# Ledger of designs, part 13: VH-VL binders against Coenzyme F420H(2) oxidase (fprA)

Target 1, 148 residues: Coenzyme F420H(2) oxidase (fprA), of Methanobrevibacter arboriphilus (b1a7s3r263to410)
Amino acid sequence: VTIVYDTMHYSTQKMAHEIAEGIMAEGYDVEMFFLHEDERSEIVKSILDSKAIAIGAPTINDEPYPSIGDLMYYLKGLRFERTGIKRKAVTFGSMGGKGGTPASLGKDLGEYGFDVVDTCEVYYVPDEEENKACFKLGQKLVEEAKKI

## First folded at step 20 (VH-VL)

Design w5 (from v5 with heavy chain I99L)
Fold by ESMFold2 at other seeds, fold request of step 23:
Structure w5 (fold): chain C 148 residues (1-148), chain A 119 residues (1-119), chain B 112 residues (1-112)
Amino acid sequence: as target 1 above (148 residues)
Amino acid sequence: QVQLVQSGAEVKKPGASVKVSCKASGYTFTHYYIHWVRQAPGQGLEWMGRINPSSGSTKYAPRLQDRVTMTRDTSTSTVYMELSSLRSEDTAVYYCARLYYWGSGFDYWGQGTTVTVSS
Amino acid sequence: DVVMTQSPLSLPVTLGQPASISCKSSQSLVYSYGNTYLNWFQQRPGQSPRRLIYEVSNLDSGVPDRFSGSGSGTDFTLKISRVEAEDVGVYYCMQGTHRPYTFGQGTRLEIK
């Protein structure tokens, strides 16, 4: 399973870690990528080799930050439906006011050929219950991916 | 308790290679990048590169890129740094360090591994 | 490469007195999201470096509050309000905004 995230603060990174813990608790390996550090070619290769992905980003004015938009545009061009696999996906993120970035990313991923299973948003920093929800989201992603 | 424990000191001849290990404990190994930083005697710190332990992906300082290789073994939570074609100026203490958050430096460091290159 | 310049390079201080270390970068350390990735490390004699401060002014866990950081853009300062014997060592600033990561040349703090 491939987790890709952008983050402005620690919040989205913490969510990615909790989702990864949920996936690993089910006995599966995770490759994690931070958009500002890892190379896009390596991220895309990991996504192509995976049946399940998680994509996270923080919200600005209810829009994805430009770096995640670059990845999403690249994924649009690959036409994943043509691969013969309808990969499972979740989206997640933190917000400072109005939400919507995970839902917007999920809508786009659906149009690109992914089966978006769920989303998770938090306000600023995840609390204990929100961390548990992210953990469960990782478990759910694996449960859905096993159906492929 | 987060710990990074490195392999012991090494003495090498010019032209040889050295491989230093860094074993992580006390946290989920794949969640944080591991970086390598070296310090020549009486000198400051020089960043060498980093590895993403979840994917094995690496980036190296351009000055060292032709000679440095970093790998990891997730089953032992261990990162390795290998420096080839050793020169006397590679004599240094080599540190592994954990990156907590991108750009914000290293919150935990290994104890250091002294590598001496002499003829 | 971004050059990080520290001053002074040698800082003898009387026990219990304040200390101040300057760090200047050759380029702005403000990143596209507005974060400023300037960090400070302490290296006690015979020990590994230890992070003191991240992102200009955030004190790392377990670091005494007599340490503080400030600055913006290209000019940064580490302060110790009352120097203690355990503070002897070399202090480094590091920029994390640009690649490769670069460190200042170090400031040796000693008790006189």
Scores: ipSAE 0.588, ipTM 0.849, lowest interface PAE 1.9, mean pLDDT 87
Fold by ESMFold2, look of step 21:
Structure w5 (fold): chain C 148 residues (1-148), chain A 119 residues (1-119), chain B 112 residues (1-112)
Amino acid sequence: as target 1 above (148 residues)
Amino acid sequence: QVQLVQSGAEVKKPGASVKVSCKASGYTFTHYYIHWVRQAPGQGLEWMGRINPSSGSTKYAPRLQDRVTMTRDTSTSTVYMELSSLRSEDTAVYYCARLYYWGSGFDYWGQGTTVTVSS
Amino acid sequence: DVVMTQSPLSLPVTLGQPASISCKSSQSLVYSYGNTYLNWFQQRPGQSPRRLIYEVSNLDSGVPDRFSGSGSGTDFTLKISRVEAEDVGVYYCMQGTHRPYTFGQGTRLEIK
């Protein structure tokens, strides 16, 4: 499973870690990528090799974080709807205002050929209950991916 | 409870290679990037590079990238740094360090590994 | 490479008195969307470095509140309101905004 995230601070990273813990608790390996640090080509290769992905970003000016937008544009061009595998996806993120980035990313991924299982959005930094929700989200993602 | 334990001191001749290990414990090994920083005797700190333990992806400081290789073994929660074509100027204490999040510096450091390069 | 310049390089201080260390970068350390990745480390004699402050002003866990960080853009300051004997060591600033990561030269703090 491939987890890709961006963040203005550590809140979205915490969510990514909890999702990863849920995936690993189900016995699956995770490759995690931070968009400002890891190479785009490595991220895309990992996604192409995966049956399930998790994509996270915070909202800025009620829009997706620009680095995630670049990745989403690239994924659109890969035409996943043509591959014969309907990969599973979740989206997640933190917000400081209106929010809506996870839902917007989910809609886009659906149009690109992914089966978006769920989304998760938190205000600022996730609390204990929200951390548990992210863990469960990871478990749900792999349970859905096993059906492929 | 986070701990980074490095391999022991090394004495090498010019032209040789050294491989330093860094074993992580007390946290999920694949969640945090591991960086390497060295310190020559009486000198400041020099960043050498980093590895993403989940993917194995690396980035190196430009002046070292032809000589440094970083790898990891997820089954033992261990990262390795290998420096080749050693010179006397490579004599230093080598540290592994954990990055909590991008740009924030290193919240945990290994104890350091002294590498001495002398004729 | 971004050059990080600390001053002073040697700082003898009377026990109980304040100390101040300056760090200047050759380029702005403000990253996308406003985060400024300037960090401070302490290295006690014979020990590994220890992070004191991240993102300009945030104290790491277990760091006494007599330490503080401030600054913006290219000019940053580490302050110790009351120096104690345990504060002896070398202090480094580090920028995490640009690659490669670079450190200041270090400021050696000693008790007079």
Scores: ipSAE 0.532, ipTM 0.838, lowest interface PAE 2.0, mean pLDDT 87
Fold by ESMFold2, look of step 20:
Structure w5 (fold): chain C 148 residues (1-148), chain A 119 residues (1-119), chain B 112 residues (1-112)
Amino acid sequence: as target 1 above (148 residues)
Amino acid sequence: QVQLVQSGAEVKKPGASVKVSCKASGYTFTHYYIHWVRQAPGQGLEWMGRINPSSGSTKYAPRLQDRVTMTRDTSTSTVYMELSSLRSEDTAVYYCARLYYWGSGFDYWGQGTTVTVSS
Amino acid sequence: DVVMTQSPLSLPVTLGQPASISCKSSQSLVYSYGNTYLNWFQQRPGQSPRRLIYEVSNLDSGVPDRFSGSGSGTDFTLKISRVEAEDVGVYYCMQGTHRPYTFGQGTRLEIK
């Protein structure tokens, strides 16, 4: 499973870690990528080799950040809806205001050919219950991916 | 409880290679990038590169790119740094360090590994 | 590479007196999200480096409040309001905005 995230503060990274813990608790490997550090080509290759992805970004000003936009544009061009595999996806993120980035990314991924099985959004930094929700999101992603 | 424990001191001849290990414990190994920094005797710190333990992806300082290789073994939570074609100026203490999050520096450091290159 | 220039390189200080270390970068350290990734490390004699301050002014866990960081853009300062014997060591600034990461030359703080 491939996890890709952007973060302004540690919050979205913490969510990515909890999702990864949920996936690994089910016995599966995770490759994690931070958009500002890792190469886009490596990220896309990992996504293409994976049955399941998790994409996260913080919500500020109710729009995805440019780095996520660049990745989403690239994924759009790959036409995943034309493959024989409908890969599973979740989206996640933290917010400081209105929120809505996970839902927006989920809509886009659905149009790109992914089966978006859930989303998770927290205010600022995830608390203990929100960490549990992210962990369960990882488990749910694996459960859905096993169906393909 | 986060610990980075490095392999012991090495003495090498010019032209040889050295491989230093860094074993992580007390946290999920694949969650954090591991960086390598070295310090020549009586001198400052030089960043060498980093590895993403989840993917194995690496980036190296340009001046060392031709001679440094970093790898990891997720089953033992260990990263390795190998420096080849050793020269006397490579004599240094080599540190592994954990990146807290992008840009904000290293929150945990290994104890250091002294590598001496002498003829 | 971004050049990080510290001054002074040697800093003898009387116990209980203030100390100030300057760090200047050859390029702005402000990143696209507005964060400034200038960090300070302390290396006590015979020890590994220890992070003191991250993102200009945030004290790391366990760092006494006599330490403070300030600055913006390319010009940064680490201050110790009252130097204690345990503060002896070498202090480094590091930029995390650009790759490769680069450190200042170090400032040796000594008690005179």
Scores: ipSAE 0.554, ipTM 0.844, lowest interface PAE 1.9, mean pLDDT 87
Fold by ESMFold2, fold request of step 23:
Structure w5 (fold): chain C 148 residues (1-148), chain A 119 residues (1-119), chain B 112 residues (1-112)
Amino acid sequence: as target 1 above (148 residues)
Amino acid sequence: QVQLVQSGAEVKKPGASVKVSCKASGYTFTHYYIHWVRQAPGQGLEWMGRINPSSGSTKYAPRLQDRVTMTRDTSTSTVYMELSSLRSEDTAVYYCARLYYWGSGFDYWGQGTTVTVSS
Amino acid sequence: DVVMTQSPLSLPVTLGQPASISCKSSQSLVYSYGNTYLNWFQQRPGQSPRRLIYEVSNLDSGVPDRFSGSGSGTDFTLKISRVEAEDVGVYYCMQGTHRPYTFGQGTRLEIK
């Protein structure tokens, strides 16, 4: 399972870690990538090798960050609907305003050929219940991916 | 409790290689990048590179890129740094360090491994 | 590579007096999101470095509040309001905005 995220104030990183813990609790490996640090080519290779992905980004000015947009544009060009595998996906993120980034990313991924099974969005920093929801989201992603 | 424990001191001849280990405990090993920083005697700190423990992906400082290799073993929560073609100027204390958040420096450091290169 | 220049390089100080260390970068440390990734480390004699301050002014866990950080862009300052004996050591600034990561030369703080 491949987790890719962008984050502004640690919040989306915390969500990514909780999702990863949920996946690992089910006995599966996770490759985690931070958009500001890891190379896009390595991220894309990991996605192509995975049956399940989680993509996260915070919302700024009620829109997704540009860095995640570059990745999404690249994924669009790969035409995942033609690979013969409908990979499972979740989206997640934190918000400081209206939010909606996880839903928007989910819609885009669906158009790109992914089966988006759920989303998760929190305000600023995830609280204890929101951390539990992220953990469960990771578990759900694995459960759905096993059906492939 | 987060802990990074490094392998013991090494004495090497010029032209040899050294491989230093860094065993992580007290946290989920794959969640945080591990960086290597060295410090020559009486001098400051020099960043050498880092590894993403979840993927094994690496980035190295350009001046060391041809001589440094970093690997990890997720089953033992251990990162390795290997420096080849050793020179006397590679004599230093080598530290592994955990990056909590991109850009914000290293919140935990290993105890350091002294590598001495002499003939 | 971004050059980080500290001053002074040697800082003798009397116990209980304030201390101030300057760090200047050759390039702005403001990242595209607006964050400034300037960090401070302390290395006590015979020990590994330890992070004191991250992102200019945030105290790391367990760091006494007599330490503070300030600055913007390319000019940064670490202050100790009242130096104590345990503060002896070398202090490094580090920038995390640009690659490769780079450190200042270090400032050796000693009790007079």
Scores: ipSAE 0.594, ipTM 0.858, lowest interface PAE 1.9, mean pLDDT 88
Fold by ESMFold2 at other seeds, look of step 20:
Structure w5 (fold): chain C 148 residues (1-148), chain A 119 residues (1-119), chain B 112 residues (1-112)
Amino acid sequence: as target 1 above (148 residues)
Amino acid sequence: QVQLVQSGAEVKKPGASVKVSCKASGYTFTHYYIHWVRQAPGQGLEWMGRINPSSGSTKYAPRLQDRVTMTRDTSTSTVYMELSSLRSEDTAVYYCARLYYWGSGFDYWGQGTTVTVSS
Amino acid sequence: DVVMTQSPLSLPVTLGQPASISCKSSQSLVYSYGNTYLNWFQQRPGQSPRRLIYEVSNLDSGVPDRFSGSGSGTDFTLKISRVEAEDVGVYYCMQGTHRPYTFGQGTRLEIK
């Protein structure tokens, strides 16, 4: 399972970590990537080799971060709907205002050929209950991916 | 408690290679990048590179890129740094360090591994 | 590479007196999100470095509040309001905005 995230502060990173813990608790490997540090070619290769992905980004000024757009347009161009596998996906993120980035990303991923099974969004930093929700999101992603 | 425990001191001849290990404990190994920093005797700190433990991907300082290799073993929560074609100026203490958040420096450091290059 | 220049390189200080260390970068350390990744480390004699301050002014856990950081852009300062014997060591600034990461040359703080 491939987790890709962008983050402005630690909140979205924390969510990615909890999702990863949920996946690993089910006995599956995770490759995690931070968009500002890791190379896009390695991220895309990991996604192509995976049946399930989690994509996260924070919201700034009530808009999705511009940096995630480059990855999303690249994924659109790969035309995953043609691969014969409808890969599973979740989206997640933190917000300081209006929010809505996970839902917007999920809609786009659905159009790109992914089966988006759930989303998770938190205000600022996740609390204990929200950490549990992210953990369960990781477990749900694996359970859905097993059905492929 | 987060800990990074490194392998012991090494004495090497010029032209040889050295491989230093760094075993992580007290946290989920694959969640945080591990960086390597070295310090020549009586001198300052030099960043060498980093590894993403979840994917194994690496980035190296340009001045060292031809001689440094970093790997990891997720089953033992251990990263490795190998420096080849050793020279006397590679004599240094080598540290592994954990990056909590991109750009914010290193919140935990290993105890250091002294590598001495001489004959 | 971004050059980090510390001043002074040697800082003898009387116990109980303030100390101030300057760190200047050859490029702005402000990242595209507005964050400034300038960090300070302390290395006591015979020990590994320890992070004191991250992102200009945030004290790390367990760091006494007599330490403070300030600055912006390319010009940064670490201050110790009242030096104690345990503060002896070498202090480094580090920039995390650009790759490769680079450190200042270090400032050796000693008790007179």
Scores: ipSAE 0.582, ipTM 0.853, lowest interface PAE 1.8, mean pLDDT 87

Design w5 (from v5 with heavy chain I99L)
Fold by ESMFold2 at other seeds, look of step 21:
Structure w5 (fold): chain C 148 residues (1-148), chain A 119 residues (1-119), chain B 112 residues (1-112)
Amino acid sequence: as target 1 above (148 residues)
Amino acid sequence: QVQLVQSGAEVKKPGASVKVSCKASGYTFTHYYIHWVRQAPGQGLEWMGRINPSSGSTKYAPRLQDRVTMTRDTSTSTVYMELSSLRSEDTAVYYCARLYYWGSGFDYWGQGTTVTVSS
Amino acid sequence: DVVMTQSPLSLPVTLGQPASISCKSSQSLVYSYGNTYLNWFQQRPGQSPRRLIYEVSNLDSGVPDRFSGSGSGTDFTLKISRVEAEDVGVYYCMQGTHRPYTFGQGTRLEIK
């Protein structure tokens, strides 16, 4: 499973880690990428080799962070809808205003050929209940991926 | 309790290579990048590069890029740094360090591994 | 590479007196969403470095509140309000905004 995220402070990173813990609790390996640190070509290769992905970004000024937009545009060009695999996806993120990044990313991934099974969005920093929800999101992603 | 434990001191001749290990414990190994920083005797700190333990991807300081290789073994939670074509100026203490959050520096450091390159 | 310049390089100080270390960067350390990734480390004699302050002014866990950080853009300061014997060592600033990561040359704090 491939997790790709961008983060404004540490909130989206913390969510990514909790999702990864949920995936690993089900016995699966995770490759995790931070968009400002890892190379896009390595991220895309990981996604192509995966049946399940999690994509997260914060909302900045009530809009998705631009670095995620670059990745999403690249994924659109790969035409995942033409593969024989309906890959599973979840989206996640933190917000400081109106939010909406997980929903927007989910809509785009669906158009690109992914089966978006759930989303998770938190206000600022996830609390204990929100951490548990992210953990369960990772478990759900694996459960849905096994149906492939 | 987070811990980074490095392999022991090494003495090498010029032209040889050295491989230093860094074993992580007390946290989920794949969640955090591991960086390498060295310190020549009486000198400051020099960033060498880092590895993403989840993917194995690496980035190196441009001045060392042709001689440094970093790898990891997720089954043992261990990162390795290999420096080849050693020169006397590579004599230093080599540290592994954990990056908790991008940009905010290293929150845990290994104990250091002294590498001495002498003719 | 971003050059980080510390001053002074040697800082003899009397116990109980304040100390101040300057760090200047050759480029702005402000990142696109406003964060400034300027960090401070302490290296006590014979020990590994220890992070004191991250993102200009945030004290790391277990760091005494006599330490403080300030600054913006390219100019940064680490202050110790009342120096104690355990504060001897070398202090480094580090920028995390640009790649490669770079450190200041270090400031050696010694008790007079």
Scores: ipSAE 0.573, ipTM 0.850, lowest interface PAE 1.9, mean pLDDT 87
Fold by ESMFold2 at other seeds, fold request of step 23:
Structure w5 (fold): chain C 148 residues (1-148), chain A 119 residues (1-119), chain B 112 residues (1-112)
Amino acid sequence: as target 1 above (148 residues)
Amino acid sequence: QVQLVQSGAEVKKPGASVKVSCKASGYTFTHYYIHWVRQAPGQGLEWMGRINPSSGSTKYAPRLQDRVTMTRDTSTSTVYMELSSLRSEDTAVYYCARLYYWGSGFDYWGQGTTVTVSS
Amino acid sequence: DVVMTQSPLSLPVTLGQPASISCKSSQSLVYSYGNTYLNWFQQRPGQSPRRLIYEVSNLDSGVPDRFSGSGSGTDFTLKISRVEAEDVGVYYCMQGTHRPYTFGQGTRLEIK
């Protein structure tokens, strides 16, 4: 499973870590990528090799940041519907005002050929219950991916 | 308790290679990038590169790019740094360090591995 | 490579007195998100470096509150309000905004 995220502060990184813990608790490996540190070609290669992905970004003033938009545009161009695999996906993120980035990313991923099985969005920093929800999201992603 | 435990001191001749290990414990190994920093005797600190332990992806300082290789083994939570074509100028203490968040420096450091290059 | 310049390089100080270390970068350390990735490390004699401050002014866990950081853009300062014997060592600034990461030359703090 491939997790890709963008974050302004560490909130979305914490969510990514909890999702990863949920996936690993089910016995599966995770490759994690921070969009500002890792090379896009390596991220895309990991996605192509995975049955399931999680994509996260913060919602700031109800707009996604350019880095995640660039990745999404690249994924659109690859036409995942042609790969013969309907990969499972979740989206996640933190918000500082109105939400919506996880839902927007999910809609785009669906158009790109992914089966988006759930989303998770928190206000600013996840609390303990929201961390548990992210953990369960990782578990759900694996459970859905096993159906492939 | 986060710990980074490095392999022992090495003495090498010019032209040889050295491989230093760094075993992580007390946290989920794949969640944080591991960086390598070296310090020549009586000198300051020089960043060498980093590895993403979850993917094995690496980035190296441009000056060292042709001689450094970093790898990891997720089953043992260990990263490795190999420096080839050793020169006297490579004599240094080599540290592994954990990056908690991009750009914010290293919150945990290994104990250091002394590598001595002499004829 | 971004050059990080510290002053002074040697800082003798009397116990209980304040100390101040300057760090200047050859380029702005402000990243596109607005964060400034200037960090401070302490290296006690015979030990590995330890992070004191991240992102200009945030005190790392377990660091006494007599340490503080300030600055912006290219000019930064580490302050110790009351120097204690345990503060002896070399202090480094580090920038994390640009690649490769680069450090200042170090400031050796000694008790006089």
Scores: ipSAE 0.574, ipTM 0.848, lowest interface PAE 1.9, mean pLDDT 87
Fold by ESMFold2, fold request of step 23:
Formats: C-alpha cells, sequence, structure tokens
Structure w5 (fold): chain C 148 residues (1-148), chain A 119 residues (1-119), chain B 112 residues (1-112)
C-alpha cells in the first residue's frame, strides 16, 4: 500500500502515520511518501505496483498547491481504468478553514479509475478519536483491497 | 524512548570501503527519514544524504553521490551507509539522525561512529 | 549550496551572563508555504549534536526556556539569557529549506 501526502504542518503527517499503522496491523507493507521530499517518479512507480493508495493534503485555503496538483495531473494521464485493476483508494486531510480537499481528491481519483472507498477530514489537529478513525481507515483500505 | 544505535569505530586504508549501521528503536521505523551527517576532527557538520526507510529511496549530497550508498533492512529496523574509495579526508565521526518533520532538523541522533582512514 | 555564516565563532562568556549567536544565510529560508526552516543544535564536548530549536523559535522538548531563537528571512539569532556551566559546547545553525542541508561553521561557547 502506498501513502502519499502533502502537509503544511504536522497534522496531515500524523494522519498518514495512523493510516499506515492500521495497514501494518493487518500485516501489509506500506511505502510512505512526502510530496515535498520524494521524487514524483518514485511515487508513481509505487502507486503502479500497489492495489491500494491513500492520498492526503491539507485544506487551509482553496488555492491549488503545485505538488499535489502535479501528482494528480500525472495520475490522470496514466489511464488507470485501462490497467485492468480497479485499485482501491482513500483520501484524507486536515483543515484550518473551509475544508473539502479530501472529497475533491476522491472525486478526481474516481474519474482516474480508482475505487475510492472512504475519506477522512479533521479540523486542525486530530484528537484521540480521530486518530483511531485514521487507524480504522487503514484497516478498511486493506479489507477492500483484498477483494480485488 | 527513541534510540539510534550505531556500529563501532573503524580503521581503514585509503581506497577501501566502510559500512556503518544505525539501528532504530522506540518508534515506527518506516515513518521517519534517516539522514547521515559527518564531522571531521575539529570541523563542523556536513550533510551526506538521507534514506526513506519505507521505500528505500535515497538522496545524496552532490559532493559524495558517486561514493556513498545508503540502504535499509525493515525487518531489523536498521539503516546502512557505505562510503567507498576512502581518502584521508574522510576521517570523521559519522552520525545517523532522524528527521521528525521535513525541514525542521534532526530530533534524535546516533552516538556517532568514528572512521579513521590512514595509510 | 546555501552558505550559513555564524558569528562569533568563539564566544567566551561569564557564568550567569547573556550570550547571543548570529546566523546569516546566503538565501532566504522562507519556503513556499511560509514556513522558515532554520534550526539550532548544541554539541556538548564529546557528545552527539542535540536539537535546541526548530523553525526559528520553537524550543525542542527538554530545552530550558533560557534559550530562545528569533529572526526572519536570512538573519537569525540564538540567545541564552543566563549562561550556565552545562551550556559549554559548540552551537550550529542549520537550514532545512534548500537542498543540500547546510550548517553554519559553529560557535564555540566557553565559560571565562
Amino acid sequence: as target 1 above (148 residues)
Amino acid sequence: QVQLVQSGAEVKKPGASVKVSCKASGYTFTHYYIHWVRQAPGQGLEWMGRINPSSGSTKYAPRLQDRVTMTRDTSTSTVYMELSSLRSEDTAVYYCARLYYWGSGFDYWGQGTTVTVSS
Amino acid sequence: DVVMTQSPLSLPVTLGQPASISCKSSQSLVYSYGNTYLNWFQQRPGQSPRRLIYEVSNLDSGVPDRFSGSGSGTDFTLKISRVEAEDVGVYYCMQGTHRPYTFGQGTRLEIK
């Protein structure tokens, strides 16, 4: 399973870690990538090798951040619906205002050929219950991926 | 408690290679990048590169990229740094360090591994 | 590479007195999200470096509040309000905004 995230502060990273813990608790490996540090080609290779992905970004304002938009544009061009595998996906993020980035990313991924099984959005910093929800989201992603 | 425990001191001849290990404990190994920093005797700190333990992907300082290789073993929570074609100026203490958050420096450091290159 | 310049390089201080270390970068350390990735490390004699401050002014866990950081853009300062004997060592600034990561030359703090 491949987790890719962007973050402006620690909250989205914390969510990514909790989702990864849920996946690993089910006995599966995770490759985790931070968009500002890792190379896009490495991220895309990991996604192509995976049956399930999680994509996260912060939702502080409406402006498109180049890193997440660049990845999404690249994924659009790969025509995943033509690979014969309908990969499972979740989206997640933290917000400091309006919100809605996880839902928007999910809509885009659905158009690109992914089966988006859930989304998760928190306000600023995830509390204990929200951390548990992220953990369970990771477990759910694995459960859905096993059906492929 | 987060700990990074490095392998012991090494003495090498010029032209040889050295491989230093760094074993992580007290946290989920794959969640944080591991960086390597070295310090020549009486000198400051020099960043060498980093590894993403979840994927194994690496980035190296341009000055060292043709001689350094970093790997990891997720089953033992260990990263490795190998420096080849050793020169006397590679004599230094080599540190592994954990990056908690991108750009914000290293919150935990290994104890250091002294590598001495002499002929 | 971004050059990080510290001053002074040697800082003898009287116990209980304040100390101040300057760090200048050759490029702005403000990143596209507005964060400024300037960090400070302390290396006590014979020990590994220890992070004191991250992102200009945030004290790391367990760092006494007599340490503070400030600055913006290219100009940064580490202050110790009252130097104690345990503060002896070398202090480094480090920038995390640009690659490769680069450190200042170090400032050796000694008790007079």
Scores: ipSAE 0.597, ipTM 0.856, lowest interface PAE 1.7, mean pLDDT 87

